# Miniprotein binders against b1l550, part 280

Target 1, 279 residues: b1l550
Amino acid sequence: MRLPEELLERARDIHSEAPSHRIKLDRVGSFGLKVPVEFKGFLLLAEADVWVSLPEGRRGVDLSRQVEAIYELSNPPKDPFSLCREAAISLLEKLNYADSSGVSIRFDAPLQDGESLKYYGVEISSIASDEIINKIRVEILGMTACPCTAELIRAYKSSEIAATHTQRSLGILEVSTKAEHPDPDKLASIIERAMSSPLRTYTKRPDEGGLVIRSLSNARLAEDVVREMIHLFLEEFGHLPEDTHILAAVRSMESVHMHDIYAERSFSLDEIRKEISSH
Short names: E, the ipSAE of ESMFold2; O, the ipSAE of OpenDDE; V2, 0.75 times the mean of E and O plus 0.25 times the DockQ between their complexes.

## First folded at step 22 (miniprotein)

Design hb8 (at its last look DockQ between E and O 0.97; V2 from the best seeds 0.84)
Fold by OpenDDE base, look of step 22:
Structure hb8 (fold): chain B 279 residues (1-279), chain A 89 residues (1-89)
Amino acid sequence: as target 1 above (279 residues)
Amino acid sequence: SEFTVEAEINGVRIRIEVTVNGREIRITVTIEKDGRRIRFMYVIVDPEKLAKYLEEIERIIKLFGVDPEEVKRLIEEVRRLLEEILERL
């Protein structure tokens, strides 16, 4: 049922009224939108959040305009990074009472694994004000092998390749920059390379054996993984602005313990370069 | 090498600052409309992505309701100047 349009002439614009309490809000918007995006030849249905700030003198945000802004830019489907940046800017332009806007887009990114697919998690955002800040969070599962147990078994049985426990580990890279979003496949690759071995969707027996042997031969603590992620990140993304902020983290789902091991480092590119140069 | 292209189109002031350092291209775009400023940046190390980001910049500028042909001319000027620099490297 659609109400008669003539009612709009008689209705107050509630959103433009003064609020009962003159308080600015930081974020008002629509969360959990579904938007189509194109990523590496795949058409994906991503989740999106869109918001703007609300000045103290305005009761509400024009939510319909926010939704229109992102969907106009989503047809035809485009890469989620361009969509994110363009939508954040469009929101500020269309909702001129706002001093800031933001867009967040979440999806599982397909990653080719031989004849199969694996995936990694992606969350991107763009926050626009007088400047635009782009954020990306990449999460991918890998495998770690414990070097401590390996060393104990080596000492006990004198084997070249010592048995050890292995576990799934979640690697995380979060980057916040004034530049465009870093390449998510490169970030995922950094995480995988920092672990003992990648995971596979399926393995043939020879491949599975090789994967395990590689893991055992490349045993790493959670701390090692984070340090390696940082090292590899600097090699690949050292060209980003010096004020770029990075979170490198790993959550190891330990197979011999009831709990997980977690390690992280937060840093700016300027900070970490100074730290490394001092050694 | 560096250059700046500036234009005012329908009351919207656009500044595109480009710095080329080796294989790194830094593009900073500033758009001013109705007393508001928006600034965003690209750091391009893969030349194959340059075309993509120039197209994005063009789309972004068009969001401000400016004449699309004038925006196109502006972006083509930036492209031309960049190509001239890249050919000398």
Scores: ipSAE 0.828, ipTM 0.940, lowest interface PAE 0.6, mean pLDDT 92
Fold by ESMFold2, look of step 22:
Structure hb8 (fold): chain B 279 residues (1-279), chain A 89 residues (1-89)
Amino acid sequence: as target 1 above (279 residues)
Amino acid sequence: SEFTVEAEINGVRIRIEVTVNGREIRITVTIEKDGRRIRFMYVIVDPEKLAKYLEEIERIIKLFGVDPEEVKRLIEEVRRLLEEILERL
């Protein structure tokens, strides 16, 4: 049943009224929307959140206009980064009482792995006000090999046995910048290259052996992985604005322990350049 | 090398500032409508993405409800000036 449209002229517009308590709200929106996106030719169903700020003198937000803004732009499906940036601006333009808007989009990014696929986690956001801040977080699993155990085994019978414990490690890069979102595949590549070895969807025995040998030749502490991620990030993305903020982290699910190891560093580009140049 | 293109379309003021340093192209867009200003930028190091971002800029400006043919001409002027700079490199 659809109610008569003429009632709209007689009913109070609750949203435009002043609230009983005049308190500004930072984020008022619709969370958990499902939106189609296109990523490298794949059609994916992403999860999106949309919001705007609400001034102290306005009681509510027209939530249907928020949802309309992102769905209008998502049809036909397009890359999630353009959608995120465009939707954030569209929200701010459509809801002119807001002084800021935001959009976040989350999906698993497919990545070709031989004849199969693997994936990594992506979350992006765009916050619009008088400037746009774009943020991307990439998470991907890799393999790390412990250099401490490798050295002990080498000292024992290194010419006959080369071994150490290996484990899955989750690498994280998070970038916040005024420029467009960095390419997620490049961020994922940086993380994988910083690890001892990538993980594969499947391997045949000779390939599996090669993967393990590669990891042994690149044994790394969690701390070294983070440092290498930073080094590789600077090589690839040193061109971004100097106030760009980065978090580089690894969580290693150590195969010989009941607990995880975690290492992280956050920095701005201008901060890290000063730190490096002081040495 | 650098250039700036400005336009006013249906009461919306648009400024596109472009800086080219080797392979790096920086584009800063400022849109002002009804006293509100919004500013965003791109730092393009992959030339294959230039056309994509110019198309995105065109779509963003159109969100402000302005004449799409004038927006298209504005973006074409930016593309032409960029091509002139890139040709001499």
Scores: ipSAE 0.770, ipTM 0.925, lowest interface PAE 1.1, mean pLDDT 89
ESMFold2 (binder alone), look of step 22: mean pLDDT 84; pTM 0.835

Design hb9 (at its last look DockQ between E and O 0.97; V2 from the best seeds 0.83)
Fold by OpenDDE base, look of step 22:
Structure hb9 (fold): chain B 279 residues (1-279), chain A 89 residues (1-89)
Amino acid sequence: as target 1 above (279 residues)
Amino acid sequence: SEFTVEAEINGVRIRIEVTVNGREIRIVVTIEKDGRRIRFMYVIVDPEKLAKYLEEIERIIKLFGVDPEEVKRLIEEVRRLIEEILERL
């Protein structure tokens, strides 16, 4: 049922009224939108959040305009990074009472794994005000092998390749920059390379054996993984602005313990360069 | 090498600042409309991506309701100037 349009002439614009309490809000918007995006030849249905700030003198945000802004830019589907940046800017232009806007887009990114697909998690955002800040969070599962247990078994049996326990580990890279979003496949690759071995969707027996042997031969603590992620990140993304902020983290789902091991480092590119140069 | 291109289109002031250092292209775009300023940046290390980001910048500027042909000319000027610099390297 659609109400008669003539009612709009008689109705107050509730959103433009002064609020009962003159308080600015930081974020008002629509969360959990579904938007189509194109990523590496795949058409994906991503989740999106869109918001703007609300000045103290305005009761509400024009939510319909926010939704229109992102969907106009989503047809035809485009890469989620461009969509994110363009939508954040469009929101500020369309909702001129706002001093800031933001867009967040979440999806599982397909990653080719031989004849199969694996995936990694992506969350991107763009926050616009007088400047635009782009954020990306990439999460991908890998495998770690424990070097401590390996060393104990080596000492006990004198084997070249010592058995050890292995576990799934979640690697995380979060980057916040004034530049464009870093390449998510490169970030995922950094995480995988920092672990003992990648995971596979399916393996043939020879491939599975090789994967395990590689893991055992490249045993790493959670701490090692984070340090390696940082090292590899600096090699690949050292061109980003010096004020770029990075979170490198790993959550190891330990197979011999009831709990997980977690390690992280937060840093700016300027900070970490100074730290490394001092050694 | 660095250059700045500035234009005012339909009351919107656009500034594009480009710095080329080797194969790294840094583009800073500033758009001013109705007393508001928006600034955003690209750092391009793969020249093959230059076209993509220039097209994005063009789309972004068009969001401000400016003449699309004038925006196109502006972006083509920026492209040309970047290409001239890259050819000298």
Scores: ipSAE 0.832, ipTM 0.942, lowest interface PAE 0.6, mean pLDDT 93
Fold by ESMFold2, look of step 22:
Structure hb9 (fold): chain B 279 residues (1-279), chain A 89 residues (1-89)
Amino acid sequence: as target 1 above (279 residues)
Amino acid sequence: SEFTVEAEINGVRIRIEVTVNGREIRIVVTIEKDGRRIRFMYVIVDPEKLAKYLEEIERIIKLFGVDPEEVKRLIEEVRRLIEEILERL
């Protein structure tokens, strides 16, 4: 059943009223929208959140205009990073009572893995006010090999036996910057290069042996993976604004423990440069 | 090397500040409409991405409901000036 359109002219505009409690809200919006995006030639299903700030004098948000802002820009499907930045600005322009807007987009990014594809997690956001802050979080699984066990086995059996335990580890890079979003494939590459070896969709026995040998020769503590991520990030993205903020982290599902280990470091480019220069 | 291009299109003020240093192209865009100002930037280290981000800037400016032909000419002028600087280097 559709209601007559004329009722809209007679009905009170609840959203434009003042609320009984004049309290500003930071995020009011529509969450969990399904949007198609085009990423490097792939058509993907993404999930988006859109929001604006709500001033203390306005009771509600025009939700249809919020949804309109992102859907108009998403048809036809386009690059999720451009969509995110453009939608955040569109929201702020369309909803002029807000002093800030935000858009988040989440998708699984395909990455070539031999003859097949693997996927890694991407979440991006853009928050617009008098400036635009762009944030990207990349999560990708890799393999780590324990250097402590490798050293014990080496000492016990000399160099004839090289062995250690390996485990799956989740690497995380999160970047917040005034510049455009960093390329997620480069962030994923940084994470994978920091680990002992990549995690493959599948391998044949000769290739599996090669991965094990690589992981043994590149055994790393979770702490050292985080340090290597930071080093590699600075090489590729040191040009970003000095107030760019980074979080680098690893969660390791240790094969010989019932618990996970976690290591992280957050920093701005300015802060880490000062720290490195003092050593 | 650096330059600034300014325009007013349909009451919207647009300022595009460009700095070229080696292969790095920094673009800062400021848009002002009805007393609200928004500022955003790009730090382009891959010159092949220049066209992509100039097209995005064009789309963003058009969101403010201005004459699309004037926006197109503004972006073409910015592109021409950047390419002129890059040719000297």
Scores: ipSAE 0.737, ipTM 0.919, lowest interface PAE 1.1, mean pLDDT 87
ESMFold2 (binder alone), look of step 22: mean pLDDT 85; pTM 0.842

Design ic1 (at its last fold request DockQ between E and O 0.97; V2 from the best seeds 0.83)
Fold by ESMFold2, look of step 22:
Structure ic1 (fold): chain B 279 residues (1-279), chain A 96 residues (1-96)
Amino acid sequence: as target 1 above (279 residues)
Amino acid sequence: SEEELERLADEFRELAERLGYDEIEVTREGDRFTIEAERNGVRIRIEVEVNGKEIRITVTIEKDGRRIRFMYVITDPEKLEYYLEEIERIIKMFLR
């Protein structure tokens, strides 16, 4: 049943009224939207959140305009990064009363893995006000081999036995910048290269042996993985604005423990360069 | 080079012309140029700086007293067209 259009003339416009308590709100929006995106030849169904700020003098936000803004830009499906940046700006343009807007988009990114496919997690956001801040978070699993246990086994068996515990470790890079979102494949590559070995969807026996040998020959503490991620990030993305903020982290699911190990460092490009140059 | 910088400035001038801007001011300061134009109350300022292999683009759009600014730091020349198309789409939002 569709209600008559003429009711709009008789009904109050609740959203444009002043609220009984004049308190501004930071984020009012629609969360959990499903949005089609095109990523590197793949058509994916991503999850998106959209929001705007609400001034103290306005009772409600035009929620249908928010949803319309992102869906207009997603038909036909397009690159999630341009969609995210454009939608954030579109929200701010369409909802003139807002001082800021935001969009986040989440999906699993496919990655070539030999003759197969693997994936990694991607979450991007764009927050618009008088400037635009773009954020990307990438998460990908790799393998780490413990150097401490390797050294104990070497000392016990005269270094002939190359053995230690290995485990899956989740690497995390999060970048917040005024520039465009960094390429997620490059971030995933940085994380994998910092690990003892990448994980594969499958391997044939000779290749599996090579991966295990690589991991044992490249044993890394979680702390060292984070440091290597930072080093590699600076090589690839040192061109970004100096106030770009990065979080580099590893959560290692230690195979000999009932709990995980976590290491993290956050920094701005300006901050880390000063730190490195002081040594 | 001077020729490459001039070609890049023409690219941005053509972008503004495609959007219907007809009085486009281009100013040059060494490795930097600025495009300024206004149409139907929508003022744009596009600042481009070339530093070796980097192209830094800053776009400012003003409409109805609101100003929004965003930027790109392009190190891969093959991505230039992708971002130019995005810039064009964004400015068009304000002109609709």
Scores: ipSAE 0.763, ipTM 0.914, lowest interface PAE 1.1, mean pLDDT 89
Fold by OpenDDE base, look of step 22:
Order: C-alpha cells, then structure tokens, then sequence
Structure ic1 (fold): chain B 279 residues (1-279), chain A 96 residues (1-96)
C-alpha cells in the first residue's frame, strides 16, 4: 500500500524538529547494507555501513539520503576504495547539517593460489570531516611452527629438521592514514611472508609435504611474526605520512593448548622510526 | 625533474579547466606547485609536491564556509590517471 502523496504536505518533518534533549550524536546511520563492488575483475557483494554526525538541534538523520548516496556511487560497480572515499565525501556534502561522515566496506578478497582461489578479509573505511582519514584492515590465515618445541626435539633426537607442533595463525594489519588506502594485496603478502608458511586451498601430496617442511625450517614465535610484519611493512610503506598509524597483530590457534596466543604492536610511523634509530 | 613538474602542473590545470573554472592561479615553489581556482562559490586548492618518484597531492575544497581536505601519495606513475579521475569526480559533487 502506497500512502497518498497529499499526506506528505500535511506531515511534519520529524527529523528536522528539535530533540527533547539537545545532545550531539557522533554516528547515526545504516549498518549492514549490501553493495556491489569490483575488485581485481571480480564482482563482489560487499557489506557496508554509512553514517553521519547529528547536531544537538536536530532530532534525526535523513537515513534515506544516506542510503541513496552510496547506491548512486555503486552503479555501475567500482572498486571499493574509490567508493569508500567518494561516498564519505558525498554524505558530508548531501547532509549539510553533519560535521562528520563515515563509510565502512567489508568483503573477502580473492587471491590466486595456483589453479585455485584463496582469500583474505578486508575492511576499509573513510572518515570525513575537515580532513579525510582512510583506514584498512587486512586479515589472512597462515601457518606457524613453534621454534621452542623444535629445539627440544632437535636436542632429543639429533635431527636436522626437527618435528614441532604447527598451527593455523591469523595475521592482522590495520593502517589508518591521511593518504589513500594502502594496497590490500601487498598487506596480505606481508602477513604471509612474515609467517612460517602460507596456507593453500589446493595441494597435491608433494606440495603439502613441501609446505610443512618449509614451515618447520622457518619456525617462528607469534612475537617473531609480528616483528617481521612490522619490518616488511616499513620496507613497503615507509613513504606514507609520518602520522600514519599501524596495528600489527597475530592470533595463533595453538595446537597443543586450549587457548590462543596473541601478540600485537600499535605504532605510528614517526614513533617506530625513532625506536629503530635509537639502536 | 623540472619537466615532470611542469607536465603535472599542466595536467592539473587542464583538470580545473574541464571542471569549468575560468580563473586558475598556478604558483610554483621549488619542487611543488599550487593550483587555486574558484567557481560558483566552490574554491579548490590543489597542492602537488614531487619528491623523487613520489608525488604527493593535497586537495582542499571550500564551499559554503566548509572545508574538506584529502591527500594522495603516489609512488606508481601508472596510478596517477586513476587518482586524477577520482579528484575530478569528487570536485564535481560540489559543483552540482
């Protein structure tokens, strides 16, 4: 049933009314939207959140305009990075009562693995005010081998390649910068290279054996993985603004324990450079 | 190089012209240039700095007393066109 259009002329604009309590809200918007995006030749259905700030003198946000803003930019589908930045700016321009806006887009990124595909998780965001800040979070699974157990077994059996427990580990890189979003494939590559070995979707027996042997030869603590991620990140992305903020983390799903091992470091580029130069 | 900076300045000038800006001011200071223009109350400022192979682009848009600033740091020259197109789309949103 569609209501008569004549009712619109009689209806109060509830959103523009003064609220009962004059309090500013930081974020008001629509969460869990589905938007099409194009990524490396794939058409993906991504999840999106859109929001703006609400001033103390306005009762509500025009939610329909927010949804319209992102879908106008999503047709035809484009890369999620441009979409995110453009949508954040568009929200701020269209909703002139807001002093800030934000967009978040989440999807699984395809990554070629021989004749098959693997994937990594991506969450990007853009926050617009007087300035725009872009954020990207990349998560990818890898494999770690414990060097401590390997050393014990080596001492016990005198083997060149010591057996050790291996486990699946989640690597995380989160970057917040005033520049454009860093390349997600490069971030995923950094994480994989920092681990004992990558994971594979499809392996033949010889390849599987080789993967395990590689892991054993590159045994790393969770702490080692995080440090390696930071090192590789600085080599690849050292050109970003000095105030760029990074979170590097690993969650190791330990195979000999009931709990996970977690390690992280949060830092800015200027901070970490000073730390390294002091040694 | 000086030639590269001049080429970049021309590209950004052409961008402003395509957007319908008539009064475009280009100021050069060493390894950077600034383009300033105004159309229908929408003022744009584009600052470009070249440091070796790195190009830093800072765009400021002012409309109705509001200011928005965003930045790109380009290390791959092949991506320059991609970001120029994005900048053009963004400025067009303010000119509607």
Amino acid sequence: as target 1 above (279 residues)
Amino acid sequence: SEEELERLADEFRELAERLGYDEIEVTREGDRFTIEAERNGVRIRIEVEVNGKEIRITVTIEKDGRRIRFMYVITDPEKLEYYLEEIERIIKMFLR
Scores: ipSAE 0.821, ipTM 0.933, lowest interface PAE 0.6, mean pLDDT 92
ESMFold2 (binder alone), look of step 22: mean pLDDT 84; pTM 0.850
ESMFold2, fold request of step 23: ipSAE 0.739, 0.758, 0.718; ipTM 0.908, 0.914, 0.903
ESMFold2 (binder alone), fold request of step 23: mean pLDDT 84, 84, 84; pTM 0.858, 0.858, 0.856
OpenDDE base, fold request of step 23: ipSAE 0.815, 0.815, 0.802; ipTM 0.933, 0.933, 0.928

Design ic10 (at its last look DockQ between E and O 0.96; V2 from the best seeds 0.83)
Fold by OpenDDE base, look of step 22:
Structure ic10 (fold): chain B 279 residues (1-279), chain A 96 residues (1-96)
Amino acid sequence: as target 1 above (279 residues)
Amino acid sequence: SEEELERLADEFRELAERLGYDEIEVTREGDRFTIEAERNGVRIRIEVEVNGKEIRITVTIEKDGRRIRFMYIIVDPEKLEYYLEEIERIIKMFLR
């Protein structure tokens, strides 16, 4: 049932009214939208959040205009990075009462694994005000082997390649910068290279064996993985602005314990450079 | 190179022209140039700095007392066109 259009002329604009309490809100928007994006030749259905700030003198946000802003830009489907940046800016332009806006887009990114596909998780965000800040979070699973147990077993059995417990580990890189979003494939590669070995979707027995042997020969603590991620990140993305903020983290689903091991470092590029130079 | 900077300046000037800007001011200072233009109350400032293989582009758009600034750091020259197209689309949103 569609209400008569004549009612719109008689209805007051509730959103433009003064609120009962004059309080500014930081974020008001629509969360859990589905938007099509094109990524590396794949058409993906991504989840999106869109929001703007609300001034103290306005009761509500025009939510329909927010939804229109992102869908206008998503047809035809485009890369999620341009979509995110353009949508954040469009929200500020269309909603002139807002002093800030934001867009977040989440999906599983395909990654080639031989003749098959694996994936990593990605969340792309842009926050617009007087300046635009771009944020990207990449999560990918890998494998770690414990060097402590390996050393104990080596000492016990005098083996060149000591057995040790292996586990699935989640690596995380989150980058916030005034520049464009860093390449997510490069970030995923950094995480995989920092672990004992990558995971594979499809393996034959010899390949599986080789993967395990590689892991055992490259045993790493969760702490080692985080430090390696930071090192590799600096090599690939050292050109980013000095005020770029990074979170590097690993969650290891330990196979010998009931709990996970977690390690992280939060830093800016200028901070970490000073730390490294002091050694 | 000086030739590369001049080519970039021409590309950004052409971008402003395609957007319908008539009064375009180009200022060069060493390894950087600035393009400033105004159309129908929409002022744009594009600053481009070339440092070795890196191109830093800073875009500022001013309309109705608001200012928005965003930046790109291009290390792969093949991506320059991609970002130029994005900048053009963004400025067009303000000219509507």
Scores: ipSAE 0.814, ipTM 0.929, lowest interface PAE 0.6, mean pLDDT 92
Fold by ESMFold2, look of step 22:
Structure ic10 (fold): chain B 279 residues (1-279), chain A 96 residues (1-96)
Amino acid sequence: as target 1 above (279 residues)
Amino acid sequence: SEEELERLADEFRELAERLGYDEIEVTREGDRFTIEAERNGVRIRIEVEVNGKEIRITVTIEKDGRRIRFMYIIVDPEKLEYYLEEIERIIKMFLR
C-alpha cells in the first residue's frame, strides 16, 4: 500500500517541532546498515552506523537524509576509509541543524597467508563538527608462548626441553587522530610482529613444527606484547599529530587457565614520548 | 624540492579551477603554500606544507556560517592523487 504524496501538504512536520522535553541528544541515527565497499581489490559487504547530534529545540531527525548521505557515496562501491570520512562530512552538510555527525564502518579485512587468506577485524569511524576526528580499531589473533612456564621447564632437572604453553591472543590497536585513518594492514602487521608468532590458516607438519619452535624462541608475556606494539607503532606512525590517542591491548586466551588475561595502555603521542625519553 | 612545491601548487590550483573557482589566491613561503578562493558563498582554504617526503594538507571549508576543517599527513607519494580526489569530492558537496 502506498499513500498519496498530496498528504504532505496537510501533515505536520513532526521532526521540526520542539520536543516536550527540551534536551539535546548526542547521537540519533540509523544503525546496522549494509553498505558495499571495495577494499584492496575485494568487494565486501560492510556494516555501517550513521548519526548526527540533535539540538534541544528539534524533535526529530530526517532519517531518509541520513541514509541518503552514505548510500549516495557507496554506489559504485568505494574504499571504506574515503566513504567514512566523506559520509561524515556529507551528514553535516545535509542536516544543517546538527552540530556534529558520525559514521562507523565495520568489516573483516582479508590478508594474504601463503596461498590462502586470513582475516582480521576493522572498525573505522569519523566524527565531524568544526573538525574531523578519525578513529580506527584493528583486532587480529596471534600466538603467544608463556615465558614463565618455559623457564620452569628449563630449570627442571637441568632439562634441555624447550616447552611451554601456547595460546591464541587477540591484539588490539585503536587510533584516534585528526589526520587520515592509518592503514589497517600496517596496524595488523604491528600487532602480529609483537606476538610470539602469527597464526596461519593451515600448516603442514614441517611448517607447523617450525612455527612452534619460532614461538618458543620468542616467548612473551601479554605485557611484553603491549609494550612491543607501542614501540613498533611509534616507529611507523610517530609522524601523526601530537594529540593522537592510541590504545594498545592484548587479551590472551591462556590455554592452561579457566580465564583470560588482559593488558592495555592508552596514551597520546606527546605523553608516551615524554615517558620514554625520561628513562 | 622547489620544483616539487611548484607542481603541488599547480595541482591544487587546477583542483580549484575544476570546481569552478576563479580568482584563486596562492601564497608561498618557503616549503609552504596556501590556496584561498570563494565561489557561490563557499570559501576554501588549503594549506600545504612539504617537509622532505612528508606532505601536510589542511583543508578548511566555510559555507552559511559553518566551518569544517580536516587534514592529511601523506608520507607515501603514491597516495597523493587519491587524497586530492577525495578533497575535490568533499568541496563539491558544498557547491551543490
Scores: ipSAE 0.753, ipTM 0.912, lowest interface PAE 1.2, mean pLDDT 89
ESMFold2 (binder alone), look of step 22: mean pLDDT 84; pTM 0.856

Design ic11 (at its last look DockQ between E and O 0.95; V2 from the best seeds 0.80)
Fold by OpenDDE base, look of step 22:
Structure ic11 (fold): chain B 279 residues (1-279), chain A 96 residues (1-96)
Amino acid sequence: as target 1 above (279 residues)
Amino acid sequence: SEEELERLADEFRELAERLGYDEIEVTREGDRFTIEAERNGVRIRIEVEVNGKEIRITVTIEKDGRRIRFMYVIVDPEKLEMYLEEIERIIKMFLR
């Protein structure tokens, strides 16, 4: 049933009324939208959140306009980075009472693994105010081998390649910058290269053995992985603005313990460069 | 770098012209140029800096007392066209 349009002329605009309590809200929006995006030749259905700030003198946000803003830009499907930036800006333009807006887009990104596909998790965000800040979070699984246990076994058996326990580890890179979003494939590559070995979707017996041997020959603590991620990040993305903020983290799902090991470092580019140069 | 800067200045000037701006001011300062234009109360400022390694583009849009600024740092020349198109789309949103 559709209500008569004439009722709109008689109805109060509840959203434009003064609230009972004059308090500004930071974020009001629609969460869990589904939007199509084009990524590396794939058409993907992504999850999206859209929001704006609400001034103290306005009771509610025009939520329909927020949804309209992102879907207008999503047809035809485009890359999620442009969509995110354009949608954040469009929200501010369409909702003139808002002093800030934001868009977040999440999906599993396909990554070629020989003749098969693996994936990494990606969240792309843009926050708009007087300036636009772009944020990207990449998460990818890899494998780590423990160097401590390897050293104990080496000492015990005098083997050239010491056995050790291996585990699945989640690597995380989160970047916030005034520049455009960094390339997520490069970020995923940094994480994989920082670990003892990558994971594979498809393994034949020789390939599986090779992965394990590689991991054993490149045993790393969670701390080592984070430090390596930072090092590789600086090599690839040193051109970003100095005020760019980075979170590098690893969660190791330890195979000999019931708990995970976690390590992280948060830093700006200018901060970390000063730290490294001082040594 | 000089020839590249001039080419970029021309491209951004043409972008402003396509958007219907008729009063376009181009100012050059060393390795950077600035384009300023106004149409129907929508003022744009585009700053471009070229240092041989990267192209930095800073766009400022002013409308109805609101100012929005965003930036690109282009290290891959193949992406330049894509970002120019994006900038054009963004400015068009304000000209509606």
Scores: ipSAE 0.741, ipTM 0.904, lowest interface PAE 0.7, mean pLDDT 92
Fold by ESMFold2, look of step 22:
Structure ic11 (fold): chain B 279 residues (1-279), chain A 96 residues (1-96)
Amino acid sequence: as target 1 above (279 residues)
Amino acid sequence: SEEELERLADEFRELAERLGYDEIEVTREGDRFTIEAERNGVRIRIEVEVNGKEIRITVTIEKDGRRIRFMYVIVDPEKLEMYLEEIERIIKMFLR
């Protein structure tokens, strides 16, 4: 049922009133929206959150205008990164009482894996105020091989052939910057290259053998996976603004233990450069 | 090169013209240029700096006392057109 438009003349505009308690709110929004996006030729249904700040003197947010901002920009479906940045700015333009706005978009990014597909997790956000801050988080599974066990096995038989336990490890790169969102495929590639081997959707026996050989050749501690991720990130994205903030992490689901190992480092570009130059 | 910088300046001038700006000021200082224009109370300032293959673009939009500033650091020339189209769409939001 649609109610008559004429009721708008008789009803109070609750949202524009002053609240009984004059307290500013940092995030008031619509969370869990479904929006279509286009990523590398795929049409995906992404999850999105949209919000704005609410000043102490305003009782409520114009919710329909807020949701309208992102849906108008998502038709036709387009690049999720452009959508995220544009929607954040659109919210500030449409809701002039807000100091800031934010948009987050989450999806699984398809990645070609030989004749098949695999995926990695992507979450992006754009927070707009006087300036725009863009954030991207990429999560992708890879394989790690333990160098400690490999050395013990070598020493046990005096053999040049290393054998060791391998496990899935979740690599994480988060980047917060004033520049445009970094390319998620490049971030995913950095994570995979830092690990002992990428994971495959499926392998035939010769390909599986190759993965094992690669992982043994690249046996790495979780700590060194994180260090390698940082090194590779600096090579690829050292051009970003100096105040760009990065988190590099790995969570290793150790195959021989009941628990996980976790390693993490956060830094800004100018901070890490000073650290490296001091050594 | 000087030719590349001039072509970039022309692209941004044309972008502003497509948006209906008719008095577009372009100033150049070495490897950088600035485009400034105003229409219907919407003022734009686009600063472009070229450093080798890097193209740094900073966009400032002012309307009704509000200022919004955002930037791009483009190292892949194939993506330049995409970001120019995005900038045009963003400025258009304020002119509506």
Scores: ipSAE 0.754, ipTM 0.916, lowest interface PAE 1.1, mean pLDDT 89
ESMFold2 (binder alone), look of step 22: mean pLDDT 84; pTM 0.856

